# VHH binders against F-box protein At3g56470, part 21

Target 1, 367 residues: F-box protein At3g56470, of Arabidopsis thaliana (Mouse-ear cress) (q9lxz3)
Amino acid sequence: MVTRRRSKKKKKTKRKKQSSKEKEKYQTFINLPCDLLQLVISRLPLKDNIRASAVCKTWHEACVSLRVIHTSPWLIYFSKTDDSYELYDPSMQKNCNLHFPELSGFRVCYSKDGWLLMYNPNSYQLLFFNPFTRDCVPMPTLWMAYDQRMAFSCAPTSTSCLLFTVTSVTWNYITIKTYFANAKEWKTSVFKNRLQRNFNTFEQIVFSNGVFYCLTNTGCLALFDPSLNYWNVLPGRPPKRPGSNGCFMTEHQGEIFLIYMYRHMNPTVLKLDLTSFEWAERKTLGGLTIYASALSSESRAEQQKQSGIWNCLCLSVFHGFKRTCIYYKVDEESEVCFKWKKQNPYENIWIMPPLNLIDLPLFDHRI
Below, E stands for the ipSAE of ESMFold2; O stands for the ipSAE of OpenDDE; V2 stands for 0.75 times the mean of E and O plus 0.25 times the DockQ between their complexes.

## First folded at step 9 (VHH; framework vhh_7uia_1)

Design v1 (from t2 with I58T L101Y; at its last look DockQ between E and O 0.04; V2 from the best seeds 0.00; counts 0 for: pae O 5.8 > 2, placed apart)
Fold by OpenDDE, look of step 9:
Structure v1 (fold): chain B 367 residues (1-367), chain A 124 residues (1-124)
Amino acid sequence: as target 1 above (367 residues)
Amino acid sequence: QLQLVETGGGLVKPGGSLRLSCVVSGFTFSSYDMAWVRQAPGKELEWVSDISGSSDYTYYEDSVKGRFTISTDNAKNTLYLQMSSLKPEDTAVYYCARVDYSGEYFEAPTFDIWGQGTQVTVSS
């Protein structure tokens, strides 16, 4: 009587289905498909992108992949009420708010190569500031008048960096101060004033091929060659007197451009002939995009940007509380911004962002 | 009621001076950009000068630069145009106007409120 031991077939099947359902319950955002994650991250402002990148490796990778190499200048708005800075990327039409308490009381003087020249009128402190890294390079103190313009030649990280300003214009003399990288003191140079007797203030300064070009409010162009310690007023004048309207000067690959804004006409673009020192009107930008601000203007030769911001004049515009920029297509004779108004020159400036946004300081979460 | 009232116009000899006033009523003066506009006989309206509501920014037509000064007294809700070294070509009706930027399009600045104007005549 062979007692057939009925082998109890253990129902192994039910445990597998519960484990898959329990795994579904703990789907954290970490387990999002990469495409969906990227979609979500793409909607984040840069600040939040940076924050998101700290969450995990997968998020970090997704965040970094979406960090667009910024090839175009950003617009910085300076708050009058607080130490807040608003960065606007025109290509992405995104804003980022930054806070720099270390710059309390400072005003912007100039921007180039991703650096701001900042001045405190109360303490007479001058410093270079990189808003993207928060690096500061202090300069010797300098008293500056409110309307005094200042420029520098290149990033302060370069030993060739030179600061330039006209400190005084009298009937007889012009006083220039320069500061070379690693110098102990400002160098002062005095030249005979050859400007016409009209109240001339320098409004625009650009550096090109070793020379500072200084444009007066009357349209006179002067040059200073630091290497030669040479100052001269050029005979050429723009064909039209720059009205009290916006005038912007920029340099691109050794060429100097002047933009005139008039209330009732399209912006005029002039190019300086460096041989004759005459201004010639340009009907086309030739692929150049000019980012114009009162203190300094940037220029880029960009190929077709997906954003459509190419071969145009970019101007900062305030619409109430909205800070943005307008684009004038010179070649297309686009609509003129008739609402152009003189703005506080210290309220905004164009700045070149770093190529790698990863280098942006971790926004202090403590705000 | 929103109202702008200009005063101070008159007859003056070349080289003379006049001060125009514009009293604003019905709105907060400091919240708006104000302008002086003039119209000479047979000519188009000319934007002479403007001042921001904050009084931080001023504009002057090239023809009047150095001769005219725009200012405000917020306490009096009054806009001023000090005119000096007047020339015959400055002869016009001068209007005070509130600048309107509310337009969606980058169109020429418009004025939403005008005064009645004051006549300035510069004649020998």
Scores: ipSAE 0.021, ipTM 0.347, lowest interface PAE 5.8, mean pLDDT 82
Fold by ESMFold2, look of step 9:
Structure v1 (fold): chain B 367 residues (1-367), chain A 124 residues (1-124)
Amino acid sequence: as target 1 above (367 residues)
Amino acid sequence: QLQLVETGGGLVKPGGSLRLSCVVSGFTFSSYDMAWVRQAPGKELEWVSDISGSSDYTYYEDSVKGRFTISTDNAKNTLYLQMSSLKPEDTAVYYCARVDYSGEYFEAPTFDIWGQGTQVTVSS
């Protein structure tokens, strides 16, 4: 059945302009109703989806939206020896190696929205890096201690991008530095210290619903609301058993999740109740797939994919004495290992690739 | 004195079996995770298997899983590796080692005490 979509006058103003001189009466595939177009392109393999996305704006938007459903994060690793980095797609077991000497001496501080925040501890240079486009966005310099964490709220291409770090914790005070896009300098704010006296580091920072959530090594959760310039330590502690060898924290749709890794026990997944500030263990992810690395806050709600990565924790860890990635299925208490040969799993960071990978400059150089 | 002494190596034909023993002295190994590590000629050290101090958790390299079994006897202060269905690629010096978790989080554990090793040779 052929169905012609009738639209209001205002909707026609928002479309691509078409030639007024064109006398085209019917275009079978270009004029398909949206629901039929979605059905057709959902059956295409990835290469044909990319080709179809070049047909017109309507097809492009439909193809790209379905690619988001089917695209998974990659791993990135920065070589310690030769000014290169490697991108790896575990679902296809394919990798790209790229040389970028301008980042010599930099380390990764945080990952979000396809961007890495990079810091050179010798020069105090700070910049955002997109490993797919190779774009760099420099930030004002800042001295950071080795164990100091820094995070950002969104991509640096947004005027809302905000950088956040805790620079000092004393007996009575905590000092926070922030940098808002296009500001002249870093802003310093000082608050009363309400943390436990045995605090020594923040392990994880996550931005969610306008707020930075900060987890300490002792299990205290604090928040910083930049719009209110407000800092507080929240009640409650996540249950943490002996033998933990790391944690990950992420958000999804405003909910905060914490994953503890253990030497001799299955990982635990905890969800924060934002009204009671109590942590509850989850025995299922409810269709959520979490891609966890210590320097990334990635999570995804995904339908089952052809690759089989769905409803699990995707972790870049040492599996015993092996350097590998695992997918842990919480519902089944089972895991699958992927081969990955890099030294330190904390340096293996999940990052979302662009949806149209073959059009990027790095793809041209790697073929 | 802290010591680990491996025994039970030898020459065996493919498909054969051996049991390695590691007698621990100078510490109660039930308080520590213990491992077997091997080194084939011209190759790097390779972790084979480890066991938690409680003996509740055992772990194996993929190539030996289903063929090797790690175990302990706390009364004898002894760690074992039962090796079955041996292959020529299992030829190596096998070391007993104590696992050290004093590194940073998400860093690979290391080994702080080693035995002198026992030779296992699998040849047709």
Scores: ipSAE 0.104, ipTM 0.536, lowest interface PAE 5.3, mean pLDDT 76
ESMFold2 (binder alone), look of step 9: mean pLDDT 80; pTM 0.809

Design v2 (from v1 with S55D; at its last look DockQ between E and O 0.04; V2 from the best seeds 0.00; counts 0 for: pae E 9.7 > 2, grease 24.21 > 24.2, placed apart)
Fold by ESMFold2, look of step 9:
Structure v2 (fold): chain B 367 residues (1-367), chain A 124 residues (1-124)
Amino acid sequence: as target 1 above (367 residues)
Amino acid sequence: QLQLVETGGGLVKPGGSLRLSCVVSGFTFSSYDMAWVRQAPGKELEWVSDISGSDDYTYYEDSVKGRFTISTDNAKNTLYLQMSSLKPEDTAVYYCARVDYSGEYFEAPTFDIWGQGTQVTVSS
């Protein structure tokens, strides 16, 4: 009898310990304090964040809150070998590969406000693409030369959206084409060529305070005011011409910045004085973070970022002959580099993801 | 005649040193970036080091940093590569080359003028 009672007591104790241990584990995990739950959620990749948001109402609120608070620009890369694209969040060091066969043959012309302007050089088809919603907004066809740049003023969902390109530059004339939302056709305007007597191509275009600013390969800055149908060349020149590695131009709240790298030199940041039109070097970004892309650049003002990315240049470039992504702090003259595998780093474009990712089509099949 | 002529290769034991030279003719040496590129048996070309003609900055592949030193003598139009602490994996034909930045914007630079190469063999 001693054996039966001993066996039952040990078995009951073992089962109670295991049951209590299992209950305690689930209670501890589910009922984490809010600050600890937020820490755990902040370490999750996007896919797992979306799954965790379905656990309960408390987890849903925490997961959604962290998505919108810590959103930063992502890099997008379109595959050359299939019809997929990769989204990469360097702040979380996470990626996602997506498939969109309808864009076969298209290339990116410009990015702004989370939208990409896409062009097919074989069909002359032009459209806006949002890589997060997968929405496409077709535009009237237009033939574009290989080295021709095109830009737009704002999201294509706005009635104020204006497309702008310089279609030709001759000794005497510059020809501009614009397309305003809901127009029947492209508008053509011709102006006197007031650029230097050398042949010029436009390398960078930004839209700021109602006008387009255009930088040439020789460092000449021009503006186009669509409300006045007015074109002119500004007097200032940067201290150095753009190098073979190119330059980047961005706008933030009416301020215009030029970033360039001359061969293996560290990046130089210049700010345009909008009254004198002279360029001045900046030794600090004043809290501004610039995400440089060959097609267009993103910027935002951030104080004390959780990720440690603030007040710096974020560059996807060749550093010498190495494919790198550089986070460069201008005021410290310091950088963090990591190798870029097989992709050409200039084919990566910075885009801003939407604030709420949970309802997007790219996650419908994963949740 | 645009020419790059490499010398200084040979057989050396692991841990040894060699100095490669590249004599340049036919263009203004100080106006261009110059590089050393190598090819090991059965492998692709690998950039080793380059030097900027405009500011004398030097750049190195990770595997050779601290062991190799690139330099120039503009009076003699000569590019050098001082190699130390040599390893068997450094065995290759070493070429000097002129860096070409005349390609498309936002593309990797290329090399438009090459020497014929000099063999470096690191073996016990």
Scores: ipSAE 0.011, ipTM 0.369, lowest interface PAE 9.7, mean pLDDT 74
Fold by OpenDDE, look of step 9:
Structure v2 (fold): chain B 367 residues (1-367), chain A 124 residues (1-124)
Amino acid sequence: as target 1 above (367 residues)
Amino acid sequence: QLQLVETGGGLVKPGGSLRLSCVVSGFTFSSYDMAWVRQAPGKELEWVSDISGSDDYTYYEDSVKGRFTISTDNAKNTLYLQMSSLKPEDTAVYYCARVDYSGEYFEAPTFDIWGQGTQVTVSS
């Protein structure tokens, strides 16, 4: 009985070499360069960012890096030739290009609380624009002179938002226009001109504690109280100007600061005494960082120790083809920024970014 | 050779006008910032005005605002300073200079090329 040993032919399961082509199909974003990964992640809403952070360590790091709370203002550079906007984050030293065709022909007037006030001199259109959300809030039309300054009190999303401008300065009268949120029309107020009979143009306007402070090119300070419909020129003598490249006025927690820039001198910092309405020179910024631009200036007490941007004056500069900012340490006597020069006031402005940029359509790659 | 040559200076009465010219040779002046600088007797150099080669933006010292106009003719490679309503205080040697930004940001403004200067005297 020849027990035929049935040789169980071990079917060598040909492990099909999953063709290298199938590996190509699963191009996982895992191997993306960090910058590209960040770019992709930057387009995700926060909820998806959080989800993405669970994918892998690399993604986690990228996601977390984009959750940075921005506490410092950004620079916006306005192109002269196109509708492109360059955003610069000084803390991260990063640039972002944005394109806003909807703002074609518009110039910037003011910035506060993350909003831009934009004006079209051809159509006389005025609007608030949020460059981070692309939200627009139109205002009633207004004719403005080229050098006319305008300011607003707070974000236009607030019902307390007030726009302010001096529309005319004649020998005898000053005309002020204000626009209150939800108003139908501009309110016009006329006051007797009490300014000195020198060449007076308003260069700086800031809002503080319900009052607009207006600084002239000669250093005269005027105030407008909208609640009282009251205009007054302060009696304080303007500080002597040996000639200035720039003058910047800013508000911080109810205090008003004035900064004079000279090509051959260190910046001078003045603080307004709200009792005497006199300017007092300050030797130090007192821990403040001032982000200065010709139309509006921001101030922050927060120290970004990591970036080195603290207790300093931040100014926009154009170096070659690169737009950036310089940091002047006011407390340090050793360094004068002599390369800084007066710029077109409408070329750049500081803006406060939102706390969370993740939800912002900032990176329109379609450009 | 890089050269700046100023002309147009002279004696003028108060309230008068002068036009200074600076002819540039050896470089394309539109690629640089050009400045007028003046030095009065016994005083330091004063930056009077400048014009940007990149965007034609102009700067004026406060003392000359509204009276002086800086301009360029690229075709002639010439920088101009139109001076009007001249005052005795405007008496100085006026220099055209090419602005040099090659240094560090916190350095004093430097000029790498200077003209010989032209004397402007405002006197009654």
Scores: ipSAE 0.017, ipTM 0.332, lowest interface PAE 6.6, mean pLDDT 82
ESMFold2 (binder alone), look of step 9: mean pLDDT 80; pTM 0.809

Design v3 (from v1 with Y32H S54Y; at its last look DockQ between E and O 0.10; V2 from the best seeds 0.00; counts 0 for: pae E 12.8 > 2, placed apart)
Fold by OpenDDE, look of step 9:
Structure v3 (fold): chain B 367 residues (1-367), chain A 124 residues (1-124)
Amino acid sequence: as target 1 above (367 residues)
Amino acid sequence: QLQLVETGGGLVKPGGSLRLSCVVSGFTFSSHDMAWVRQAPGKELEWVSDISGYSDYTYYEDSVKGRFTISTDNAKNTLYLQMSSLKPEDTAVYYCARVDYSGEYFEAPTFDIWGQGTQVTVSS
């Protein structure tokens, strides 16, 4: 009985070498460089961002990074040659170029609450512009001198928004124009000039607690109360004349600060005593970060961010041929860029970005 | 007479080193910022490095950081650029220049005095 040993032919399951070509087909965005991934994700609405964050860890990180609430101001550079705008985020050290052909011929006048006040000297057009949403709010036309300063109290989306400018300073009189939200026309007020006989130009304007504070190039401080239609020149003067040096005025929670810049010197910070209307030198910013520009300056009380931008003075400067920002830590007397010099006031300005950058057209390369 | 004279340029192999010198006459470093700038053929002027005569603050372009060192010898009225780990991309005419901070407004870095330049060629 020859027991035929049935040789069980082990069927070698040919593991089909899934051809390297099929691996190429599933090139998932998972292996994209982080910067490219972020670029792609930046184009997603928030809803899709959230969905994308569930894909993988890398995507999650990229998505979350784009959800970061930016609380720090951005710097806008205005091109002299074209209608291009460069946005710089100092916290991320990132640049973004934007084009706004609708602002052709316009110059910046002021910035607050994420809005730019823009003026066209050829057409006398004045408008609010949000560079992040591209929203425009036109204002009544106004003739402005080249060196005339303007300010506004809050976002134009608020009914409480008030525009302010000094249109004329003569030997005898000061003329002020204000525009209230929903007004049909500019309100003109004329006051007796109480400024000293020196050629005074207003260089800095800030709004605080219902009052516009106006600083002249000679260091004279004036105030305008729109509610009272009241104008007054304050007796206090900074200890040093701003002269040709950089001077920046900012407001924070009802307090007014003045910053003096000198070449090869540490900035001087002054705080206004609202009782005596005298300037007192401050050795500390008290936790404030001041983003200074010639037309307007922003201040933030921020907690120590990972970026290191905290309790410092932030300024636009050239480093070599490149535009950048320097951070001067007042408390630590950190290194000052000795290359700093007074810049064309219309070349740059600080602006507050929106909280959610995901919805910003900034990332739409189609513009 | 205000004058800047660069020397030290030449042909060097990749990875080599050169030291550029700029002798200044007519002024002192202590009151001015000095810069090295370079221009490669067909390229724009590039700011390489600068030093403040007042504070000794130095700047370096990213492309040269860690490789180049700017310094001054006040006794010799000479500005130096020590270049190490040279690359073909460093090939250019190198100029020393005095930075001009005159005027009320600063739009871009300007120079009021230039040297004649010295050729640096990095080639195998």
Scores: ipSAE 0.197, ipTM 0.636, lowest interface PAE 1.7, mean pLDDT 83
Fold by ESMFold2, look of step 9:
Structure v3 (fold): chain B 367 residues (1-367), chain A 124 residues (1-124)
Amino acid sequence: as target 1 above (367 residues)
Amino acid sequence: QLQLVETGGGLVKPGGSLRLSCVVSGFTFSSHDMAWVRQAPGKELEWVSDISGYSDYTYYEDSVKGRFTISTDNAKNTLYLQMSSLKPEDTAVYYCARVDYSGEYFEAPTFDIWGQGTQVTVSS
């Protein structure tokens, strides 16, 4: 056994001298006061933040920390004529066009936490898709009616991921199907129908605080608690039926918001009172930013000015012609349009990019 | 019966101005969304601008924003398009149209009533 300690000692001594020179250079960068470093980095657009993060480990940690605060949703659009999709970052005004033939024939059912739940109505295949990583997670097949909605509680990478759908609504009963990770098949539950007699379809579903909230086309709000296997219809209704132009429902930190347009009025924002289950109109967002899409989207709210888009509704669809997306400030009753023209504005979906975006092959811009 | 009649078109030099008018008859004008749509020679129909009922909102195609102004006179049942800083690419037949929202939920609006059109020619 030949020891290499003398050779390692010489290499260690040379590396110590090399480390000393690099330490002096890094100490110049790291000796900037923390508040000055954060101020400089906070002014950088994402591209320059990524470049700055390659300077040293100390700058990398500071840049990554500030990226989390400033990350905002992107738009995704699936082409109807080929097997491509496009990702658009409004903050950098940059596109990424990708091809994924394995998704041919699929439609989006729901989005949350950067994942899309995708369904093929011809094969009854169901899968999760992450458009940033291109990962797919297959789910057990299930037949779904065209107007049937499905939602999930969290990313499919979590062992807590739960899928939820209402499969039928009859005069007397509501039938619910759920799928929990590692189960072999869908679980079916039947409850007494407590909705009004008119035809009811569920147009919006959000998961918050362990519960699925379900809004019908008639403005009824229902609740499904999977931990209690409990279903009920809540008493509150919006002041107006969700409008003919559509509605959006979203969740932020346990709070439930409903956004709707009625005829030619400005968008109305309502907040659910979690004690009384009544809706109250909000004339200000109080620093929140809400990203809303029509039928199959993840929405989120932002309470800080660091995002570059603050205190507004970001709508992927709005009435009128040749409009794609707008920013609408509720407390100012004003709109600012941004340019994104890919086709029908009703087909654009907000989606949140992952926090590790620069580590992904398609988005790695490191030197 | 329902009629939309456009007037005010003509020949103008680049940088000039025109004011188009659309007189509406046969329906209550003030409660409907109204639009201007144009068709350049050899091109598809192109939406230019619209105005909501009760004149709450105005919308413009990007290339005309800041140069064109849509407005109404509800007492006269008349829709206007004030065009300024005209360019040769603005040459087209301009139509007045009523917006139709009778389609399904989330469908793009269509136009159910059209005028006969008025020619605008920008040439030097």
Scores: ipSAE 0.000, ipTM 0.169, lowest interface PAE 12.8, mean pLDDT 73
ESMFold2 (binder alone), look of step 9: mean pLDDT 80; pTM 0.808

